# Ledger of designs, part 30: VHH binders against Putative glutamine amidotransferase MTH_191

Target 1, 304 residues: Putative glutamine amidotransferase MTH_191, of Methanothermobacter thermautotrophicus (o26293)
Amino acid sequence: CGIAGVVYKDGKLHSVGADMTRMLHALQHRGPDSAGFAIYGGLGLEENDYLLNIEVKDKPGLLDMVKETVELVSPIGSDEVIPSVENHIIYRCRITLESFSQLKPLIMDIDSIDDVIVLNGSHSFEMIKDVGSVLEIADRYDTWSKKGTHAIGHTRFSTESIVDRYHAHPFQSYIIPDITVVHNGQITNYWKIREPLERKGHIFETNNDTECIVHYVADKLASGYSLEEALEQSVKDMDGPFSYIVGTPQGVGIAKDQLGLRPGVMAENDEVFAVASEEVSLREVMDTSEVEQISPGEVRVYEI
Short names: E, the ipSAE of ESMFold2; O, the ipSAE of OpenDDE; V2, 0.75 times the mean of E and O plus 0.25 times the DockQ between their complexes.

## First folded at step 11 (VHH; framework vhh_vobarilizumab_d1)

Design h6 (from g8 with S53H; at its last look DockQ between E and O 0.01; V2 from the best seeds 0.00; counts 0 for: pae E 12.4 > 2, placed apart)
Fold by ESMFold2, look of step 11:
Structure h6 (fold): chain B 304 residues (1-304), chain A 119 residues (1-119)
Amino acid sequence: as target 1 above (304 residues)
Amino acid sequence: EVQLVESGGGLVQPGGSLRLSCAASGFTFSSYAMAWYRQAPGKGRELVAGISHGGNTDYADSVKGRFTISRDNAKNTLYLQMNSLRPEDTAVYYCTARIWTHSGYSDYWGQGTLVTVSS
């Protein structure tokens, strides 16, 4: 698996979708079976508006049922249907909620419909994740045209088990708004991380260790930690060979386990910061002869 | 709109007690850490006490054992119980929160409530 992140320091809109597409494509050693993007800063939604991203089986009447469920809570603003593989469509719609706290309950209501899975709901970023190669997904969703301030992404190598859209990275937490994670490796003590979060009442949707990471970080941020402090604590609490990149509305953070066994490199100039599993990926977004290894136990945060 | 409104300040003799309240609105109160800061005349701002969303507390050394921070999530209210007050506790006390929004996080401050400890 390969992970990548890019941040433009000036806080203005740049072609981060194109950047991330090139970075993820460069991480392919053989054709991947999935890829995912979180592209921040370009949605331009009004306060209290959200974009829902819903996988719907392509059968008569089902999309209408989804729309009716959404409309119990919010009128539907702009929407679109993106045809996808495996007899599914991706339905996207803009909604208005009174507060962020209404988002997860709505997602759960929509998820209760058979053959319907909410991939995410968000305000500050667009999530794109699907099966296929990076270039196929980029064409399907037109990632090349997506603007933003920063992005994170993940690509899965073809020698790994088949992954569905829902379990592909990035993963998102709803403890606080718009927190995402992409991850390489594994968390060997995930039960130690998960159990305290469940005792606080946080709901886990999967048994995936990446979900543990995103909920952990979001919970620490909600508890008053800075992003850097949350990541530093994660390195102390989590065991296993891992590297991860977290996305927030303000930027990105990276963390590597204390043994440092997973690959990870980064580079920075006056205008951009980039991180990736491999150096060839970084070179897609900046011209640099100086590439830093992410050190064992290292945490870095780049916020706009 | 995030609002933090302090109350409960006033004049008290050394050794006395006061309870400060901070009414919060415009965000999901139970999801965020809260803190009290104070600023004495002519001095910089200092942290007095903090409380996480889960109820974990921390205190400045100068107030440990005398002050207790607490929160009531049902009432969206942060409290500071101040006992055994000393003249050096005289300050404007501020309620504060670090709020994560879709655009990132910002620190929010109340208007402050004056506590005067004098003979």
Scores: ipSAE 0.000, ipTM 0.287, lowest interface PAE 12.4, mean pLDDT 86
Fold by OpenDDE, look of step 11:
Structure h6 (fold): chain B 304 residues (1-304), chain A 119 residues (1-119)
Amino acid sequence: as target 1 above (304 residues)
Amino acid sequence: EVQLVESGGGLVQPGGSLRLSCAASGFTFSSYAMAWYRQAPGKGRELVAGISHGGNTDYADSVKGRFTISRDNAKNTLYLQMNSLRPEDTAVYYCTARIWTHSGYSDYWGQGTLVTVSS
C-alpha cells in the first residue's frame, strides 16, 4: 500500500485533487486495486450541511429507496450519480442535519438497505474511494478539478483485506467530525486497542485495523489531545508495522511505528507540507532536495 | 430519441406462459438498467423485475420463481418470461430504461402491452 498527504500552508484553495492524484499515481506500483482520497477545504458547505457518499447497486428502484430513507431525516439539497464499476453507482447527496449526532444514525438506517453501503458522510472534506487504478478513479470522479487546502490519499494492494469500496481507505470516524486515516501496515494488538474504544461507545463497522486507528485518534482528540499528541500516543500504544496519515479539517499528520517497519518520508518548504510512503510521490508536488526520512516512532504534523 | 416498444402481450389461461419483448432504440442499450413494470386496473404501477446493465436481476416477491427478466444486448431487446401466470398478473406491462447521468437519472417508458390472465 501507498499513502500520501499534502498541505498548502497558506490556507488557500489549491489544486490538491490533482496533486494527490499525481502523488498516488507515483505510488501505483504499491497498489493497483483501489485508491482513495480525502480532499479538505474545497466543499464549501453551509453549516450543518453534510455530503453523503453512498454505494448503490445498479438496480431499478433502489436509489429511490435510498433517497426516501434520507428524506425522512433531511431534505436532499443537491445530488449526483457517479457511474462506477461492478454494477454499482456512487450516489452523492447534500443533506442538512440539526446536529452532527444525527449523522451516524442516518448512516445506519441507509446501511440497513440491501445492496446499499454508505461510504461516508462529511462536512469539510470530499471522500473519493473506489476500485481501480488511480487514473481510472481520477477520471471517474474528476479528481483533477478538485480544490482544497489539504488532502490525504491511499493506494491499495490486495494482499491484506477485501478489495472493495467500503474497505478502501480512507477510513472515517463519526465520534468527531471529519477525521480520516489512510494506513500502510498492520496493528498486531488490534483487539487490545479496539475493546477499550468499544467500551467507550465507539461503534466499529469492520474488523479492519485502519478503522481502529481512526477511532483511536478520534477518541484522543475528543479527550482534548492535540493531533500531535494523539499520534504520539498511538505510536506508544499500537503494536506492529505501520505508517498512517491522518486528515483533519485543520491539517495532516503522519505516524510511524516504533521500529519504522513501514516507509514514510516528508518534504516541506514555505508553501507546502507533504508526506508519503516514497520520495517519488513527494516529487510530484515539490523539489525533493529537502526530503527527510521520518524516523522510527516519529510523528510529523502540520496544521494550518 | 429514446424509444421502447413492448410486444408479446395477450390473453392466456391461468397456469399459462407468455414472453414479453421490449425493443429499445435511441440509446446505448447495454449501458443502462432496464425494468418491467405493470399496472393493473385501478392500481398503481409496480415494479415486476429489473436488470442492471451488468445483468444483475431483481424481482417483486409476487413474481419470484415464476418470471425471468433477461436482456440481449446484441439485439437491444429486453425480455420477460412469464410462467405459471395467475389472474392477479393481469395488467399492462411496461418496459422502462433508466438512463444515468452525473446529475441524476431519467426514466423512459414504452407504450405498454396488455397481459390478460383469465379462464
Scores: ipSAE 0.030, ipTM 0.364, lowest interface PAE 3.8, mean pLDDT 91
ESMFold2 (binder alone), look of step 11: mean pLDDT 85; pTM 0.852

Design h7 (from g8 with G50S; at its last look DockQ between E and O 0.84; V2 from the best seeds 0.00; counts 0 for: pae E 21.3 > 2)
Fold by ESMFold2, look of step 11:
Structure h7 (fold): chain B 304 residues (1-304), chain A 119 residues (1-119)
Amino acid sequence: as target 1 above (304 residues)
Amino acid sequence: EVQLVESGGGLVQPGGSLRLSCAASGFTFSSYAMAWYRQAPGKGRELVASISSGGNTDYADSVKGRFTISRDNAKNTLYLQMNSLRPEDTAVYYCTARIWTHSGYSDYWGQGTLVTVSS
C-alpha cells in the first residue's frame, strides 16, 4: 500500500500527472493492483462548472439513461468515454450548476441507477482511480499529459481484491468543495470519530476508514480550522497506525499517527515539496539527499 | 443503417408466457452486446436483461428466474422468453444495441413492442 503527494511551489502548471505516475509506479508491488490520483489546478473550469466522473457498466442504453438524468439538472458540456476493465466505461462530463449545493443531490440521483456509480464530482481537481497497474491506468487515462499545481495518489498491492472502483483511494468529501484523502493504515477508533460527524448531519456512504478521515478534515475546515489545525487535531483524536495525505485546492497536508508505525518520508527544495511512503518514490521528482522521515505524530502542510 | 425491429408483444393473462424477438441489421450482430429495456406507463425506462457478444447474461432482480435472454448470431436475432408473467410486467419493451463507430459509442433503440398482462 503506498501514498504520495507532490506540490510545485510556484503555483504554475507542471506535469504533475507524469510526476505522480512515476511516484506511484515506484511504490507498486507485484500482482494486480489499483491506483488513484487527485490532480489539482489544471482543469480550468468556469466558476459554476463541475466535472462528473461516472462508472457505467458497458450495457446498451445505460449511458443514455445517465445522460438523461444529468440533463434534468444541467446541459452536458464537453464529455468523453474512457473504456475500462470488467465491462465498464468511465463517463466524464462537464456540467454547470447554480451552486455547489446542487452537486451531491445530483450525484445521488445518478447513483440510484442500477450498474452506475458516480466516482466523484469536482471543480478544481481531476479524480482518476481504477483497477490495474499504475502503468495500465496511466495509459488508459493518459495521466502522463495531465498538468496541475499539485497532486496526491495511492496504490495498493491487491492481496485484498478491489470489488469496486468507488472504494479505491482517493476518497472525497462533499461537506466543502474538493477535499480528498489518500490513506495507509487503520483508524482503530473509527466509530468514535464517525459518531459526532453523523450527529452533525453528515452522511456516511461506507464504513471505510478513509471516508471517515476525509469527512473529519472537511468538517474541521468548514468549522474554521486551518488545514494544519485540522490535521493536528486528527492526530489527537484518531487512534491506530495511519498515515494520510489530504488534498485541497490550495495544497496538501500529511499526518502520521502518534505511534509512527506507517512509513513516510518527505523532501523539499526550492521548486518542489514531495511526500511518499518510500524514498524510491521521492527520487522520481527530486534529489533524495535531504530526505526527512515523518516523525510520530507529525503533521506537515504545504499551501500554495 | 442500423435497424432493430421488435416483435412478439401482445395481450396475455397473468401466469402466461410470451417470446419477444428483435431482428437486427446494418451491423455485425455477433460483435456487440444486446439488451432489452422496458417502460411502463408513467415510468422511466429500465433495464430488463442484457447479453454480451460472448453470451454472458444479466437480469433485473424483478425478472430473474422468469425471463431468459438469448441470441441467435446466425439469424441476427435477439430473444426474450418471458414466463410467469405478472401485471407489473406490462410495458413497452425495447431492443437495444451499443455499436462502436468512428465517432465513438452509439446506442440504438428499436421502436418497441407492447406487452400487456391482464385478465
Scores: ipSAE 0.000, ipTM 0.227, lowest interface PAE 21.3, mean pLDDT 86
Fold by OpenDDE, look of step 11:
Structure h7 (fold): chain B 304 residues (1-304), chain A 119 residues (1-119)
Amino acid sequence: as target 1 above (304 residues)
Amino acid sequence: EVQLVESGGGLVQPGGSLRLSCAASGFTFSSYAMAWYRQAPGKGRELVASISSGGNTDYADSVKGRFTISRDNAKNTLYLQMNSLRPEDTAVYYCTARIWTHSGYSDYWGQGTLVTVSS
């Protein structure tokens, strides 16, 4: 797998969708099967508005069921259907909730519909994850035109886990708003990490260790940790080979396992902070004459 | 105008059979996927069976082996053969068509036909 992140330091809108597309394409050799994006800062949603991404099997009437379910809780302000592969469509809709706490229950209700899976709900970032090559996905979702302040992304190789949209990165937690993770590696003490989180009320939808990471980080942040502190603590608590990148509304962070068993590099200038599995990805957004290897056990964070 | 008109519903005893029909008009019937849904009292609408334009079928687990969806393109009619009916099959059954255009698709629905399975 390949992972990447980019932050524009000026806090203005940039072509981060295009940037991330190029960064992930450079890593395509690591994962031709699926790719995913979390693009922050460009949605421009009103307060209490959320964007849902929903995978729907291409069956007559099924989308109407989804819409009806959503409308029980929230009016649909705008929506779109994106044709996808494997007899599925991606339905996106804008909703308004009274509180963030309503989002997860709604997602659960939608998920209860057969042949329907909610990929995510977000306020401050756009989730794009699908099956196919980076460029195929880019064309399908027009990632080239997506603007934002920062983004994270993932490209997957099939030998690691189930290849589908739901299990594609990024993963999101709904303990706090708009936190995402892309991951390269394995958490070997997965259950040791997961069980305490479940006891705290975190709801796991999969057995993917990436979901464990995002819940862990979300829990720390909710507890008052900074992003850097949360990542540092994760490096201490989590075992196994891993590198992962976190996205938040404020920025991006990367963490490497204590032994540095998965690759991670960083480059930074006055304009851009970028992280990735390989230098070739960084070259897509900046001059890499001063690329830094992230040390084992090290975390790097940039928040706008 | 797209129209879907269901028929064939009624009262049947457990273990009995019914055949529902959906007469379609206002579009090229043979070119589009069709489906049957049902809504039981106090419950949400659920997919029962679907059939593609090419004739590929899919069924809900609850009706597999008992129900058969089919289509007669010459008659512009969708069918649902329901065998070994159970009380839990009691519902209003709806026909739906998915019509694709260059700008997307629209699902059209019939008025529904009531199926009551009771001793």
Scores: ipSAE 0.112, ipTM 0.637, lowest interface PAE 1.8, mean pLDDT 92
ESMFold2 (binder alone), look of step 11: mean pLDDT 86; pTM 0.860

## First folded at step 13 (VHH; framework vhh_vobarilizumab_d1)

Design i1 (from h2 with Q107K; at its last look DockQ between E and O 0.87; V2 from the best seeds 0.00; counts 0 for: pae E 5.9 > 2)
Fold by OpenDDE, look of step 13:
Structure i1 (fold): chain B 304 residues (1-304), chain A 119 residues (1-119)
Amino acid sequence: as target 1 above (304 residues)
Amino acid sequence: EVQLVESGGGLVQPGGSLRLSCAASGFTFSSYAMAWYRQAPGKGRELVAGISSGGNTDYADSVKGRFTISRDNAKNTLYLQMNSLRPEDTAVYYCVARIWTHSGYSKYWGQGTLVTVSS
């Protein structure tokens, strides 16, 4: 797997969609893959508005059922249908909720519909997950034109697990708003990490390590940790080979396991902070002479 | 304006107990996470305990089992019950509010209260 992140330090809108596409393409290998993006700062949604991304099988009446289910909770302000592969469409709709706490229950209701999967709900970032090459996905979703302040992304190889949109990175937690993670590795003490979170009432939908990481980080942030502190603590608590990148509304952070078993590199200048699993990814947005290897057990964070 | 005012610090003997309070104002206290930090002489600031808006708690390993963080939303007050105090617990303790939204977060600090553990 390949992971990448980029932050523009000036807090202005830049072509981060194009940047992340290039960064991920540099990490991609041949074969059927999945790729995912979390692009922050460019949605421009009003307060209490959310964007839902929903995978819907392309069969008669199913999309209408999805819309009806959503409308029971919130009117649909705007929507679009994006054609995808394997007889599926991606339905996107803008909704308004009274509170953030209403989002997860709505997602669960929609997920109860057969042949429908909610990929995510967000306010401050756009999620793009799909099957195919990075370039195919970029064309399908017009990722090249997406603007933002910062982004994270992931490329997944077919040999690691089931290649589908739902299991594709980034993963999002709904403990607090708009936290995402892309991950390269395995958490060997997974259950030791998961069980305390479940005891706190956090709901896991999968057994994926990445979901565990995003909930862990979100829980720490909810408990008063800074992003840097949360990542540092994760390096202490989590075992196994891993490198992961976190996205927040304010920036990006990367964490590397204590033994440095998974790769991580960084580059920054006055304008850009960038992280990735490989140097070739950073070359797309930064001079190669500025690349730094992240040390084992080290975390790097940049918040606007 | 967000204001945090700590109280309850003082001199205590090893093995003793102390309860810190933090009066919060200027924001919806019940909606946001709170935390206690401390800074010992010659050391950096470190997280001691955190509590979410929903009441979930977390502790530094060094204080786990000895300290308890709690909150009274009706009184807009954060507490830190410190038991079995040790000399290494000597520090200025800070009340911290972490206001997290869809746009990110802001961290606000109190003035701090000194806790000295000495025989």
Scores: ipSAE 0.028, ipTM 0.452, lowest interface PAE 3.3, mean pLDDT 91
Fold by ESMFold2, look of step 13:
Structure i1 (fold): chain B 304 residues (1-304), chain A 119 residues (1-119)
Amino acid sequence: as target 1 above (304 residues)
Amino acid sequence: EVQLVESGGGLVQPGGSLRLSCAASGFTFSSYAMAWYRQAPGKGRELVAGISSGGNTDYADSVKGRFTISRDNAKNTLYLQMNSLRPEDTAVYYCVARIWTHSGYSKYWGQGTLVTVSS
């Protein structure tokens, strides 16, 4: 598996969708079974608007039922249907909520419909995750045209007979707005990390260790930590070979386990910061001779 | 205008206790995460403890088991109960209010209150 991130320091719109597509494609040794993107800064939504991203089985009447459920809470603004594989569609729609606190309850109501899974809801970033190769997904969603200030992404090698869109990276937490994580490796003590979060009343949807990471970081931020402080504490608390990139509305953060066993490189110039599992990936977005290995236990935060 | 006013600092012997307060005004206190930071002479600011808007708490390793953060939303007041004080706890303690929004992280700092732990 491979992870990547890119940040444009000037806070203006750049072709980060194209950048991330090239970065993830460069990480492939053979066709992956899934890929995912979180593209920040270009969605351009009005203050109280959100984009819902919903996987719907292609069955008569089911999409109408999804729309009716959404419309109990919000009129639907612009929307689109993106055909996907395995007799599914991806339905995306703009909605308006009175507050962020309405988002997760609405997601849960939509998720209660059989053969319907909400992939995410967000304000400041666009999530694209699906089954297939990076280039197939890029064509399906037109990632080449997506603009933003920063992005993170993930790709997996194809080794399984079936693929699950919901469990592809990035993972998102709704403890606070618009926090995402992509991860390479394993958190070997994840139950010890998860237990305090569950005691606080946080609900886990999966047993995936990446979900554990995103909720941990979001919980620290919600408790008054800065992003850097949250990541520093995660390196102390979490065991195992890992590296992860967290996306926020203001930037990205990077953390690597204290033993430094997972590969990772980064580079920076006056315009761009980039991080990737392999150097060939980061060179898709910057031309430099000075590439740094991510150090054991290293935490780094880039806020725009 | 947002205001955070710390109080309760002073001189305390090692092993003693002290309770800091932070009176908040100019914002909806119950919606914000709150934190205590401290800064010893010649050092950077460091997180001591945090508490979410819903009351969930977290602590720096150096104070875990000795300090307790709490909030009273009805009185718009944040507290830090400091027990078993040590000379290394000597610092200016700051109250911080933070909220995470779609636009990022907004934060406000108090002016600080001095805690001195010495014989």
Scores: ipSAE 0.149, ipTM 0.644, lowest interface PAE 5.9, mean pLDDT 87
ESMFold2 (binder alone), look of step 13: mean pLDDT 87; pTM 0.868

Design i2 (from h2 with Q107R; at its last look DockQ between E and O 0.93; V2 from the best seeds 0.00; counts 0 for: pae E 8.9 > 2)
Fold by OpenDDE, look of step 13:
Structure i2 (fold): chain B 304 residues (1-304), chain A 119 residues (1-119)
Amino acid sequence: as target 1 above (304 residues)
Amino acid sequence: EVQLVESGGGLVQPGGSLRLSCAASGFTFSSYAMAWYRQAPGKGRELVAGISSGGNTDYADSVKGRFTISRDNAKNTLYLQMNSLRPEDTAVYYCVARIWTHSGYSRYWGQGTLVTVSS
C-alpha cells in the first residue's frame, strides 16, 4: 500500500486534488485495486451541512429508497450521481443536521438498506474512494480539479483480503468531526487497542486495523490531546509494522512504528509540507533534494 | 473570552493528596473536552489527564491509578484528584480547554497552579 499527504502552508486553496493524484499515481506499482482521497478545505459547506457519499447498487427503485430514508431526517439540498464500476453508483447528497451527533445514526439507518453502503459523511473534506487505478478514479470523480488546503490519500494493492469501496482508505471516525486516516501496515495488538475504545462506547463497524487507528486518534483528540501528542502516544501503544497519515481540518500528521518497519518520508519548504511512503511520491510536489527519512518511532505534523 | 483559573495547588508530603480545581468561563463548558497538563522544572509540558465532553477519560501512564479527572458541568469546573503523590509529580499544573469544531481546534490554557511534593 502507498500513502501520501500534502499541506499548503498558506492556508489558501490550491490544486491539492491534482497533487494528490500525482503523488498516489507515483506509488501505484501494480494493477488497479482501489484508491482513496480526503481533500480538505475546498467544500465550502455551510454550518451544520454535511456531504454524504453513498454506494448504491444500480437497480430500479433503490436510489429512491435511499433518498426517502435521508429525507426522513434531513431535506436533501443538492445531490449528484456518479457512475462507477460493477453496477454501482456513488450517490452524493448535501444534508443539514441540527447536530453532529445526528450524523452517525443517519448513516446507520442508510446502511440498513440492502445493497447500500454509506462510505462517509463529512463537513470539511471531500471523500473519494473507489475501485480502479488512481488515474481512472481521478477521471471518474474529476479529482484533478478539486481544490483544497491539504489532503491525504491511499492506493491499495491486491494482496489485501477485501477490495471494495467501503474498506478502501481513508477511514473516518465519527467520534469528532472530520478525522481521517490512511494506513500502510498492521497493528499486531489490535484487540488490546480496540477493547478499551469499545468500553468507552466507541462503535466499530469493521475488524480493519485502520479503523482502530482512526478511532484511537479521534478518541485522544476528544480527550484533549494535540494531534502530535495523539500520534506520539499511538506509537507507544500500538505494536506491529505500520505507517499511517492522519487528516484533520487543520492539517496532516504521519506516524511511524517504533522499529520503522514501514516506510515514511517527508519533504518541506516554505510553501508545502508533504509526507509519503516513498520518495517518488514527494517528487511530484517537491524537489528530491529536500526529502527526509522519517526515523523509527517519529511523528511529523503540520497544522495550518 | 475564554478564561481558565486553576486552584488547589500547594505543598504536600509524599503519599499525600491534593485536589485541583479549574474554573472555566467564556465558553460552553459542557460542550468541550478538558485536560490537565503539567510542566516540571527543566522539562516540557506533558498531558496528565483528559476528559471528553461526554465524560470519557484518559491518563498518562505515570499517573494512572493515582489521579482522577472529573468535571462538573453545572459549575463549569474541572477537577483533578491527585492521590499517592510523589516527588516526581512536582510541577506547575495547567487547566486546558480543547475546543474542536468542523473547522479545526484550539487549546486554551490557564495560568497554572504549583504543586510541590516534598518531605
Scores: ipSAE 0.015, ipTM 0.258, lowest interface PAE 8.5, mean pLDDT 91
Fold by ESMFold2, look of step 13:
Structure i2 (fold): chain B 304 residues (1-304), chain A 119 residues (1-119)
Amino acid sequence: as target 1 above (304 residues)
Amino acid sequence: EVQLVESGGGLVQPGGSLRLSCAASGFTFSSYAMAWYRQAPGKGRELVAGISSGGNTDYADSVKGRFTISRDNAKNTLYLQMNSLRPEDTAVYYCVARIWTHSGYSRYWGQGTLVTVSS
């Protein structure tokens, strides 16, 4: 698998969707793939608005049932339907909630509908993830046109079994708003990390170790840690070969395991910070001779 | 205007106890995470303990079992009960509010209160 991140230092809208598409394409291997994006800063939503991102099987009447469920909580603002593969559509709609705490319960209500899976709900970022090659997904969702301040992304290598849309990276936590993770590797003590989080009452939807990472980081932030402190503690607590990138509304964080067994490089110039599994990906978004390898156990935070 | 005012610091013998308080104003105290940080001479600020708006707590390894963070939302006050104090706990202790929203976070600091652990 390959991961990438890009942050523009000036806090203004840039073509991060195009940037991330080129970065992920450079990481892509031949064969069946999946890819995912979290694109921050470009949605332009008002404070109480959220974008729901819902996988719906293409059956008569099912989308209407989804809309009816949403409308019990919020009028639907702008919306769109994106055709996808395997007899599914992706339904996206803007909603207004009285508070963030209403988001997860609404997601759970929509998820209770057979043949419907909520991929995410968010305020400050757009999640795009699907099966297919990077370029197929880029065309399907028009990632080339997406603007933002920063983005993270992931692509799977063709040697693995296929993954469904929900379990593709990025993963998101709802412990706090709009935290995402993309990850290479394995957390070999995953259950030891998960158990304390469950004792605090946090609910896991999957057995994926990337979900464990995003909930861990979100929990530390909710408990008063800075992003850097949360990532530093994760490197101490988590075992196994891993590299991950966290997306937040303010930027990105990067962590690599203490043995440093997963590839990773980063670079910066006056305009942009970038990180990727491989140098060829970095070079899609900047010219530089100053590429730095991510050191074993290294944590780095880039905030706007 | 967010204001955080620490009190309760002082000189204490090793093995002793102190209770720090932080009076908060200028924001809705019950809605946000709070934390204690400390800064020993010649070192950077480090997290000691945090408490979420919902009351979930977390502690630095160096203080687990000895320190207890708590909050009284009716009084807008954060506390740190420090027991079994050691000379290495000597530091200026800071009250911190963290306001996390979907637009990011802000960190607000108090002025600090000095704790000295010495025979």
Scores: ipSAE 0.011, ipTM 0.529, lowest interface PAE 8.9, mean pLDDT 87
ESMFold2 (binder alone), look of step 13: mean pLDDT 87; pTM 0.870

